# VH-VL binders against Small ribosomal subunit protein uS3 (rps3): the designs that were tried, part 15

Target 1, 230 residues: Small ribosomal subunit protein uS3 (rps3), of Nanoarchaeum equitans (q74mz4)
Amino acid sequence: MASKVIRKFIQNAKLTVFSQEFIRLYLRGANVSKVIIRQTPIVNRVIIYSARPKMISEERKAHLAKLLELKFGLEKPVIEVLPIENPNLDAHVIAERLAMGIERNIRAYRRLAQRYLETIMNAGAIGAEIVIAGRLSGQRGKTWRFKAGNLRKTGTIGQFELDRAFNIAYLKPGVAGIHVTILKPDAEIPDIIEFKSPEEISIEEIEKIDKEIAEKMKKYLETYLLAKQM

## First folded at step 5 (VH-VL; framework fv_tezepelumab)

Design q3 (from p00 with heavy chain G33A L101F I104Y)
Fold by ESMFold2-Fast, scan of step 5:
Structure q3 (fold): chain C 230 residues (1-230), chain A 122 residues (1-122), chain B 108 residues (1-108)
Amino acid sequence: as target 1 above (230 residues)
Amino acid sequence: QMQLVESGGGVVQPGRSLRLSCAASGFTFSSYAMHWVRQAPGKGLEWVAVIWFDGSDKHYADSVKGRFTITRDNSKNTLNLQMNSLRAEDTAVYYCARGPFYDYLTGYFDIWGQGTMVTVSS
Amino acid sequence: SYVLTQPPSVSVAPGQTARITCGGNNIGDESVHWYQQKPGQAPVLVVYDDSDRPSWIPERFSGSNSGNTATLTISRGEAGDEADYYCQVWDSGSDHVVFGGGTKLTVL
């Protein structure tokens, strides 16, 4: 049994992660990667890194701020958008582009994954992997794995950075999970407050706060679990 | 247009070595995993080895592991198979075959060479 | 140690449908590919990823894969379809490519 203090900390951390994921969902198409929320007594700064900053209009920022207040209780949110230096080395950007590309033409899933691997490697990655799981071709759901370079250098501290992202392609016959892993030459100490696995989240606790968010998180978890069936 | 041409086959005595080469043309060689597949006279297809598009990973059939070495030179569009400690059971036509574009699970073979005959006899 | 089982031979009359099976434990969980080989020639890919067909292969060729059996179906059989046919999977347990023993299709 966890203490009340520890339980509350876990719930608050999950809510922060969920608000960041909500921002990525709301701004889908703008190639959002890193989202930082800095809370102060006066304002809450929401810093969004995007490969397509011009797609995030002042109107969309204002609406997002209202949604964050309504759904997450974030007081006086101020939305700031910053560009991504190299979107071709960003796992979240690649995962979203791949998911949306597959949604436009499901038959292109293989060619799109292969082309994005080439794009990642040409941008200077040491290694990369794209995993697609779902029903995209044939008579059943399957897992396709595409790899380039060397991901085995992950153990070299201060020389390389591992970037990972998950996204969902919403298709007529169902959904497909997309996992992107990129090993790149930049190395920095990442933020320690992060949930890597959707299995760690509690839908029951989120539902106490907002039923709409809980429903979306449930769909996200279901898609992740489907993609994990390898 | 797209072509794979094997060379280096011949007649060798048991215990000797032979090196096969495969020259690729008409496609971006460095973007594809490459395989060797063999076929003994009058028998079926048997997979021999694979090398990933960048040379970073390799797998071998149990029957050749430790004796055969697969390599590639992307600057010359060439795939190689070094065959050591040859046995009568290695007698076969050896095919060079192209795997899918950047595919980790290798999948299917869409382009095959014409094959080169290796005969191991005493 | 994964094994793919094919019948040694299958006969079909011209204009009729030929079905060549490939048996394997839970083969439906794998991606199955099919090759055609004529005497003295290299194999040719005819069906990949269970049911997809290369653009240069006639629509008469189709495939399916479910449970413990994958099937290559050749509709409106022609004399030119006479060949050996091989099924193939990637066995992730051993990191090996596995071929079936081959099926000789005769068009009589």
Scores: ipSAE 0.006, ipTM 0.470, lowest interface PAE 11.8, mean pLDDT 80

Design r1
Fold by ESMFold2-Fast, scan of step 5:
Structure r1 (fold): chain C 230 residues (1-230), chain A 123 residues (1-123), chain B 108 residues (1-108)
Amino acid sequence: as target 1 above (230 residues)
Amino acid sequence: QMQLVESGGGVVQPGRSLRLSCAASGFTFSSYGMHWVRQAPGKGLEWVAVIWFDGSDKHYADSVKGRFTITRDNSKNTLNLQMNSLRAEDTAVYYCARGPLYDILTGYYFDIWGQGTMVTVSS
Amino acid sequence: SYVLTQPPSVSVAPGQTARITCGGNNIGDESVHWYQQKPGQAPVLVVYDDSDRPSWIPERFSGSNSGNTATLTISRGEAGDEADYYCQVWDSGSDHVVFGGGTKLTVL
């Protein structure tokens, strides 16, 4: 009984993590941060926090809803997109921007990391760290760490949140893992509203998109596991 | 056709203000960072300001910081530059230019330029 | 403040290769872009991200970037290539776009 309950919980946790990462990969470029999936007997609410909500069209929401239903068995998904209050203090937003920037020019990875570190601190972070691991500028695979401020609070007036994100840059020599850590004042999640998807998509169209995303997810998971060993 | 058209240039006295506008057409304006670049008569190109695709971040050249304000209206496909406390050294042709898709910093190049609008600051 | 250094002028004979340099501290770690400007006209992008070309630019235009020097190379020089050429980077340390001083290319 206990074993069955534990196994079901682990299976559901994996499904949730994979579906959240699938959403981030599907909506790559929209600067997706937090993804919350609230499962109820009536509806499954998928709440997506994005720094570029206008990039997520009604058609893309409809495609995503069908993909989540077919690939993860998520019944009656309702896609809600909410703006991010402070994109420059959001680890997932910074990680995606940095990954896409490095994909544009791999040789600029050090300058780009320093730029985003300054951006985070100027936005009001207490401390921040960017870690890049991979083969960059023709060099052997290495790990670079960039830090600013204080990532350990020494005394407390007020509350602080540690925000962490992982992303990967898809490069010609392979992939590079990017970890962003931001220590910032706590933020409250905005009120959630429901939006219903108006469009439906063909099964063939969904299968094509799914195949492309599956390949990216395989690279993501392999890079993530490698980075966890470091 | 993708196009940028500047307007608002003219002759203005030192210490006065002037507002430049840039109308974009033929591309998804809201997806691109936008820049202002100027060129004094017979001189080289000098960068003035940038605004990110969604207006969330802005940067200015040290020579104009505190005097110039860059803004955009994505619903109208328009970029603006409010120039206050104008000086003789602000005399130049002002170009609006399209940055790369979204906020990719190291790819900040200008693939589309307007024709330029002349700003002359004289007494 | 980051500075990009270009020679003021470069001359090339018709059909020969012109090389215009852009010097900057650790410029090889940045993306370098190049613009062509003819008198009375707006600048035109000729090379971006060190070595890539827009589809409307001939293949005889190429670029490279390593160490402290970026180079714009124009093969088989033509009279129509006479113009001012500017290099440009985004200096992430200052959050500024930086242009070189410009190089006048003369084909004679």
Scores: ipSAE 0.005, ipTM 0.436, lowest interface PAE 14.1, mean pLDDT 79

Design r10
Fold by ESMFold2-Fast, scan of step 5:
Structure r10 (fold): chain C 230 residues (1-230), chain A 123 residues (1-123), chain B 108 residues (1-108)
Amino acid sequence: as target 1 above (230 residues)
Amino acid sequence: QMQLVESGGGVVQPGRSLRLSCAASGFTFSSYGMHWVRQAPGKGLEWVAVIWFDGSDKHYADSVKGRFTITRDNSKNTLNLQMNSLRAEDTAVYYCARGYLYDILTGDYFDIWGQGTMVTVSS
Amino acid sequence: SYVLTQPPSVSVAPGQTARITCGGNNIGDESVHWYQQKPGQAPVLVVYDDSDRPSWIPERFSGSNSGNTATLTISRGEAGDEADYYCQVWDSGSAHVVFGGGTKLTVL
């Protein structure tokens, strides 16, 4: 049964990635970083690391649990929220803050990128890069890159942690992609799973539960499909 | 396997109308913005119009604004250009082209072109 | 309103490097794309977003864009490279695609 074990592993990995991205979109504004799903015989523990734990109320946790059970088949999900030790060194936190900042003021995209880059370096990063791609402040289809410090990988396993995140700024009329890379001093690292495709998610089913998150998921999927064709 | 095939070109008298069509295959048509680009005999490329991937927005070159209408049918994978009040200056090969309009990672460019269809406006 | 200026013609000897320029006010702040068109054929994308190349285009084709000039560079010129070359930008101010006038490349 090696082929069945391999297929189940791949399916489980896809569901994990999709559920993690769904959780980040559902809890947008709470600066969610890593999401760990631990299956036990009793419950499925969903551990969410957030830079703004107070934004995740008991009501939001209960609703999220129902959505995860409905859409991803997680039985008896228990949502736990833990703080992030240093949000200024977390690529997912920075990417969401930058995306939401650009959404509030598109003209400030360069200033925001430079300020967050400075924030990352001041927090102790060895190096960092922010890439913004899309239509911003009267320019179209342009890619902007901002770098600081040294992002060179070393051969020593325990010396450095490389953190990467992707997020989307939802702009009228389109979207802009935001990529954040941070090289930081060594820390214990949960496995970071490569982003897969969200094609398996049914937006229509999610819309019956929460129309706002369904709209964000639809925009995310559309943007992902456009980017995938490059 | 990805291709665009234009049709509907021909010879037409000034002041009349013509409808061009573009059939797309081999890719997810509804995910891309689509453009019309024309080229007069012996001249350079001139952009005509664009329509967003979902049909929600459209832009036109000043020379055709008010006379041409770009539309799409995502259920049939077709792009159309309705050309009204045709002038001798509209004589050109018309190309259908796949572009990225407001794509997250890519600028507005044309990676797939049709073969072109000739429109001749003469009396 | 935005104008892209290309030389009408450029010549290159076989095996040598051809450079085709595209001039525009602060064009380095825009994304420039390049197309190759051979007689009787549709244009073909050869370089996009200033310097990226489609996977089916040879590595001999490259691009750069800074200040007021974008450049398409064709290394090791071949007879098959003879064509008209067009640069293109999206003018966000007018929401229009703008093409350069085209450059005829001759390999002699």
Scores: ipSAE 0.000, ipTM 0.413, lowest interface PAE 15.3, mean pLDDT 78

Design r2
Fold by ESMFold2-Fast, scan of step 5:
Structure r2 (fold): chain C 230 residues (1-230), chain A 123 residues (1-123), chain B 108 residues (1-108)
Amino acid sequence: as target 1 above (230 residues)
Amino acid sequence: QMQLVESGGGVVQPGRSLRLSCAASGFTFSSYGMHWVRQAPGKGLEWVAVIWFDGSDKHYADSVKGRFTITRDNSKNTLNLQMNSLRAEDTAVYYCARGPLYDILTGYAFDIWGQGTMVTVSS
Amino acid sequence: SYVLTQPPSVSVAPGQTARITCGGNNIGDESVHWYQQKPGQAPVLVVYDDSDRPSWIPERFSGSNSGNTATLTISRGEAGDEADYYCQVWDSGSDHVVFGGGTKLTVL
């Protein structure tokens, strides 16, 4: 019986994740990052953080609310849009900008990845990684990794935030997955932080990212197919 | 003002060793991969070696593999090239050059070059 | 071993356009960079990522890259453009930087 309750809870959690990714796909171009759904008995508040809030008109909000009700059964949704304070430190914003940039010029993928890595580090990140998987040059699909700084956490938990995002570049020969990882300071400043030594992403961490990219790509394909049914 | 300054060149007999150094200033040295490129008198540019921004990876031209060792000291903003078992064909002006930001999988343009240091291997 | 092929020399009259080619198998799939080297001086980057220019390089310098040929174009040639020009790519298959053999530009 517990297993049935747990199964329903997991299904509801998956539905919430899919609705958040659907919102990002629906509002593509508005640089949507965090999406918070606050449920009450009366209304469901959907809070959307965007780097381009002006791209989300009142009519577009109304339409999105209707789609969330119809597609995900979200009762009485109310859409609120808030700006992102530091878009250059937001993994979802960077991932969307990079994906759309590559879509405009596939040959620029290396230069764009380098530019965004520098943009992230200049904004105050401790470390960052951009992974691009797909066919971008030549005939074979490959994985390209671009790294900066340190993605290794200190011994003090909760003083750093690891921000991760996945996006898809829609290209003429297919799709390319883009994974962005940013390690940045938390809002609370730690008094003492000790790094044992400057380190890059470990081989084990790289293998974890590869597995995560594959899993995320499957989730995005499912969400993309759902969005196409709008 | 971004600069690379090479030193350590000179005249050396075949089979001997020489160490070149490159001092970087005006940019965050630890964020860039660094290269050595050489040019024999009257000939074209030939790539010699690269070292990643953190020293974790290195690649060498086939002609110098096993004889040359590229190293860096990020705390001192210096790049080094240890040249062992020198041959007459190693005679060239050696340039250090700034490579890709961090560890970009493919290299990019060399936007900063040193003035070069002359290495002459002769009997 | 990946090879970049350049003509050994190109001549141009003052005010005319010089074109320097760099041939390589599927070079259009790679990013090509171009360097100018004057006698006794270190190389200077003039074009990067096929067609982009550093801010200190005149607009007379431009580049293109497609198929098996990349081209450096220098319009309105001047005596000061006389130099050796080199193309360069990164060969991911060998993890090597590859330079072309160089082209001597003469302004007659």
Scores: ipSAE 0.006, ipTM 0.445, lowest interface PAE 14.5, mean pLDDT 79

Design r3
Fold by ESMFold2-Fast, scan of step 5:
Structure r3 (fold): chain C 230 residues (1-230), chain A 123 residues (1-123), chain B 108 residues (1-108)
Amino acid sequence: as target 1 above (230 residues)
Amino acid sequence: QMQLVESGGGVVQPGRSLRLSCAASGFTFSSYGMHWVRQAPGKGLEWVAVIWFDGSDKHYADSVKGRFTITRDNSKNTLNLQMNSLRAEDTAVYYCARGGPLYDILTGYFDIWGQGTMVTVSS
Amino acid sequence: SYVLTQPPSVSVAPGQTARITCGGNNIGDESVHWYQQKPGQAPVLVVYDDSDRPSWIPERFSGSNSGNTATLTISRGEAGDEADYYCQVWDSGSDHVVFGGGTKLTVL
C-alpha cells in the first residue's frame, strides 16, 4: 500500500481527536461527550452532544467556531448542539462531573466516586470502573480503583458497548487523573449513526491516540490554556 | 461489637470438597466487600478470593481459580467459600476478612478478621 | 506476578525504632496496608493507606511509601510488638490482593 495515504489517514484521525478533546476542554462544565466533525467542501459541521445544552450560548458557539478555525484550520465551521439521551451512562459526562466535584471538595473523592458508580449502575450499566490517580492526600501520588458490576463481556460483540473517558481534576497540591469505563447494552439510534465519524481505525491505535491526547491536554491546560482564561 | 466468626473447617481427603462459612455481626454486612485469606502452617498470608458488597463481582487467586467459589447471603449476614477438588497445598487456616465499603473494594484494607478455621487436606 | 519483598526478620532493642520495609516495583503508586500477627492469633490492621492508623493502634506505629519501597516504622519498641508483620497491596494487573512474605520482629 501507499504509505503516504496511510500517514495522511492517521494524521487526519489525530487532528480530529485533538479537535474533539479541545472542544470538551473549552466547553468544560457543559458535560460534552460525543463530538462529530463532518468535513465537506462547503462547510465543516461540528456536532456536539451535551448533557447541558443550555450552557452553550450562541456567543460561545461563535467563539468556539473561530478558535477551531484558528487552531485546527477548520474552514467555515458550523456548530450544532444536541442533547445526550442518558448522561448517567456516558463516560465523558461522568468523568467531567467527578473531576469538577473533586475540585470543589478534594476530601470527598471516595464518596463522589462511589456515588457516581451507583448513578451509573442505576441507569442500567452492566459494569463500570472509576480510577483516580494523583496526589489527593499526603505527599505521594496514589491510585484508587472503584468497580461496580461486571466489566467482562459475555456473549458476542455488538451486544454490549464499552465507553471510556479521561478527565483531570485540578487541585491545590497538583492534578488527579480520572478514568471512567462503562459497559452498557448496545442501543444504536439511527439518527446518531449518521453522525458517526466515517473513520474506523483499530482499537489499539485509538487507545494510543487517547493516551497522547490526555498527556498533551494536561500540559496545555496547566501551562497555557488555563492562563489564557480559556 | 463488630465480629466475624468462621466455621466449617476440618480434615478432608484430597479431591474432596468442603464449605466454609463466615457469620458477620455488629456492622452493615451488605455495605462491605468480603475476602477470604489463608495461611499454611508456618507460612505467610495468602489471599484467596473477594466478593463485592452486592455480589456483582468476584476475583480468585490463580491457585484456587476454577476450584473455589465465593458467595454471600446479605439477608443472613453470611459469607461462604465452597472448596472443591482440594489439594494438600490447600491445607491452611482460612480467615474471613472485611474489605472496603461499597465500590471501594480494590484499594481497601482488612480492618476486621475472623478467628480463622483450620482446613487440613491429608493424603 | 507482582511480588512484595520483605526482610525475613528484623530485630530492635527496647525503646529503639524498628523499620520494616516492603519492596515492590512502583509501590509508591499503590496504597499499602500493614498487619501485625502474633502466634495463634488472627492478623490485626496496624497501618492503612500508607500512613493512616486505626484509632486503637498506638501512635508509635507509622508508615511511609514512595518509589519502590514502603516502610512500617515502630517507635519506642516494646516486647509486646514482637510479631510477624505483613504488607499488602492490590495488584491491578492481575486483579489480586498481594501480601508480602512477612517479617518477624524480635525485641531484644
Scores: ipSAE 0.089, ipTM 0.616, lowest interface PAE 5.9, mean pLDDT 83

Design r4
Fold by ESMFold2-Fast, scan of step 5:
Structure r4 (fold): chain C 230 residues (1-230), chain A 123 residues (1-123), chain B 108 residues (1-108)
Amino acid sequence: as target 1 above (230 residues)
Amino acid sequence: QMQLVESGGGVVQPGRSLRLSCAASGFTFSSYGMHWVRQAPGKGLEWVAVIWFDGSDKHYADSVKGRFTITRDNSKNTLNLQMNSLRAEDTAVYYCARGPLYDILTGSYFDIWGQGTMVTVSS
Amino acid sequence: SYVLTQPPSVSVAPGQTARITCGGNNIGDESVHWYQQKPGQAPVLVVYDDSDRPSWIPERFSGSNSGNTATLTISRGEAGDEADYYCQVWDSGSDHVVFGGGTKLTVL
C-alpha cells in the first residue's frame, strides 16, 4: 500500500547519498567535504566543497558529470567547485588526509592520528576524536581511539556543530576504517549522533562503467560495515 | 632534554594530607595527558590517576577515588596530586609519568617517568 | 575490575630466549605495553602497542598479543636484562590503567 510518491521520495534520498559517496571516491586526493545537489527543472547543480579545488580539472568535472548522468540518472549536471573555509576543522578533509598518510606509511598511524588531533584543536575545535579500526599493528585487527578536548558538552546552551566523517586506508593486508568526529562552534545544534551508513549501491553496474571506481566503492562499503560492527 | 621531577613526599600520620608536585621540562607539557603511578615497598606498580592535557577530564583508581585529587597548571608546567585521608596502604613511591600526546584511551603508555618520591604513612 | 596475570618469576640461561606472559580476558583486543624496572630505579618503557619498541631498546625485545595472552620475548638473554617486567593496558570499560603483578627475570 505504499504510494508512488513515497517510493519516489525514498529512491531520491538513496540516490543523493550514493552520489555524494561516489563523488568523494572519484575525486579522492582533492579533499572533498560537503557535496550539495540542487535539482531544478532546467539544471542539476552539483556543488563540491574541496580543500584542493585546483586538483579538480575541467576534464575531471566533465567525466564526473557523464558518470553521474549515466549511473545515477542525474539530468544535465553542472559541477561547481568551491573552497573549504577551514580545512583543519573539516572532518572529511582530515579523514582523507589521515587515510592517505597511513597508506604511505602504515607504521606512522599513531603519530599521524595524534598530529591531526593537534591540528584540529589548534584550529579552534572544542573537541575531536579519531577512531581507527583494522590491522595496523601486531597480528590482529583492533580499534584505536584518540581523543582531545571535550566531545560531551552538558549544561551548555551555546550552539555548536558536530562534524563526522568516515574514510578508509587501502593497505596491503586489507583495509582500515577511519572515523573522525569534530565538535566546533557553528551556531548549529548537533542533530547527528552517529555515523550514517551508506546504502547498498549497484557496484556491479558501476564496474561496467569504471572498474577502478567500482573497486574502491566495494572496499569502502565493506570496510564501513566491518568497522561499524567493531 | 625531557624530564619529570617529583617532590613533596615525606612521612605523614594516618588521616592527614600531603600534596605531591611534578615539574616537567623539555617538552610541551600542555599537550600531554599525565599520570600518577605508585609502588609500595617490595610490591608492583599500581596506577593512581590521570588528567587530560587540558584538565578537562580526570580518572582515579577505585582505591583513591574521593580521597585524592589530580590537578595541573599548564602555565607552570606542573602536575599535582592532593592526597587526603591518608592510610597505611597509601605508603609507596609515587611516580609521575607522561602519557601519549593527547591520547589517554586505548594507547595510554608511559614513555617518560620521574625518579619517584617516597610517601610513608605511619604513626 | 580488569586483571592482568603474570608469572611471578621466569629464569633464562645466557644467550637463550625468555618469554614473559600477560594474561587477560580478551587482552588481544587491547594495546599492551611493557616496562622494565631495575632495583631502585624508575620503570623504563621497552615495548608499546603490542610489538613496537622505542629507538633506544635493542632489537632483542619484541612483543605479541592475541586472544587472552600477550607475550614479551627477550632473545639472546643477557645479565643486564635481569629486572622486574610489567605489562600494562588501558581498560576502556572503566577508563583505568591496569598493570600486571610483575615478573622477576633471572639470567642464570
Scores: ipSAE 0.006, ipTM 0.481, lowest interface PAE 12.1, mean pLDDT 79

Design r5
Fold by ESMFold2-Fast, scan of step 5:
Structure r5 (fold): chain C 230 residues (1-230), chain A 123 residues (1-123), chain B 108 residues (1-108)
Amino acid sequence: as target 1 above (230 residues)
Amino acid sequence: QMQLVESGGGVVQPGRSLRLSCAASGFTFSSYGMHWVRQAPGKGLEWVAVIWFDGSDKHYADSVKGRFTITRDNSKNTLNLQMNSLRAEDTAVYYCARGPLYDIVTTGYFDIWGQGTMVTVSS
Amino acid sequence: SYVLTQPPSVSVAPGQTARITCGGNNIGDESVHWYQQKPGQAPVLVVYDDSDRPSWIPERFSGSNSGNTATLTISRGEAGDEADYYCQVWDSGSDHVVFGGGTKLTVL
């Protein structure tokens, strides 16, 4: 009965989420953070927040619009690009910069993590954490955690916002997953925090705990790989 | 410029207590995990204890667990090691050493070491 | 518990290359750090994260780490390189720092 209507809404929600991830990956290097897709019966407005908006040319927007229509069935997409107010407090921006930095020099992962934590804290974060997981060398994958400030501060008196992101560094021996968490001042803490897929080894670890979550994470990674192939 | 200076060493009898201190200068002490490493006369390096940058976690070598307590005071840039129930085999030069910036899972390397303070446990 | 094995002594002629090994089960999956210690002095970090050097250490010092063996290599050996050398890892299984037993380098 109502099942058909419910299925359509679920399909629309999935399309929106996967489209957002595809856009971020297609525009890799432009430091894309928030992507908002407002669907109406007439037009689909795609609003992209970027730390490097000039890198997203009119030609690139036109190509992206066509890809969104072809890959995700988004009808009449209109691409709008807006700047990010403080890129040094944006987890997606930091995660992409860190991933690309590690791709240039895999041995610099520790130095880069430390530098970006300083950058985040100097920009006014209350706390931040960077997690790097993958096979950088040797026969087994490892996980490294770097933390600055206080991530346990709550909004009991003031307001605080958690910003989380992941990215993937593409290395000759494989991939490394990068997770960035930033606790920002003067913003409400979200009730629900959603994370994108980590690299393959982290997905395997999650599967040992919860197979359903691991399956969802793998789907996000597949979207990332698809975007890279295009 | 960056420096660690140990103090509090001396000669003490078995079963007694001694407190070592390490004064840090020239860097942001509160951003680094800190370690104690010891070396018995004519022997190799032996790790003793670590304390995370914010004091939230501590680990000890099995040989000292339950007898030694590592603490820090970030407002005074000071690291301490309280040594109780001292034994002859605790005789060593004790070094304080700095771990990597912000590291909380792997301590990595020790890039700054103090000059050491001698602890002798004898009757 | 995890154990790092070093040869007790290594000799090298002036101008030649010295190699000091550090053996450990799957040590290639760990980050290995190396320290130089001269008599009566505190240890000095010479190589960290397998192969990186602090800026104050000459490029003659290098490191490698794969499989079950990490190696500290000192090229163009000099009398001033005579010291005890220690390898070190963090054992994530026990949450302990582990040092090798040390290697006395003699330059003759």
Scores: ipSAE 0.257, ipTM 0.651, lowest interface PAE 4.1, mean pLDDT 82

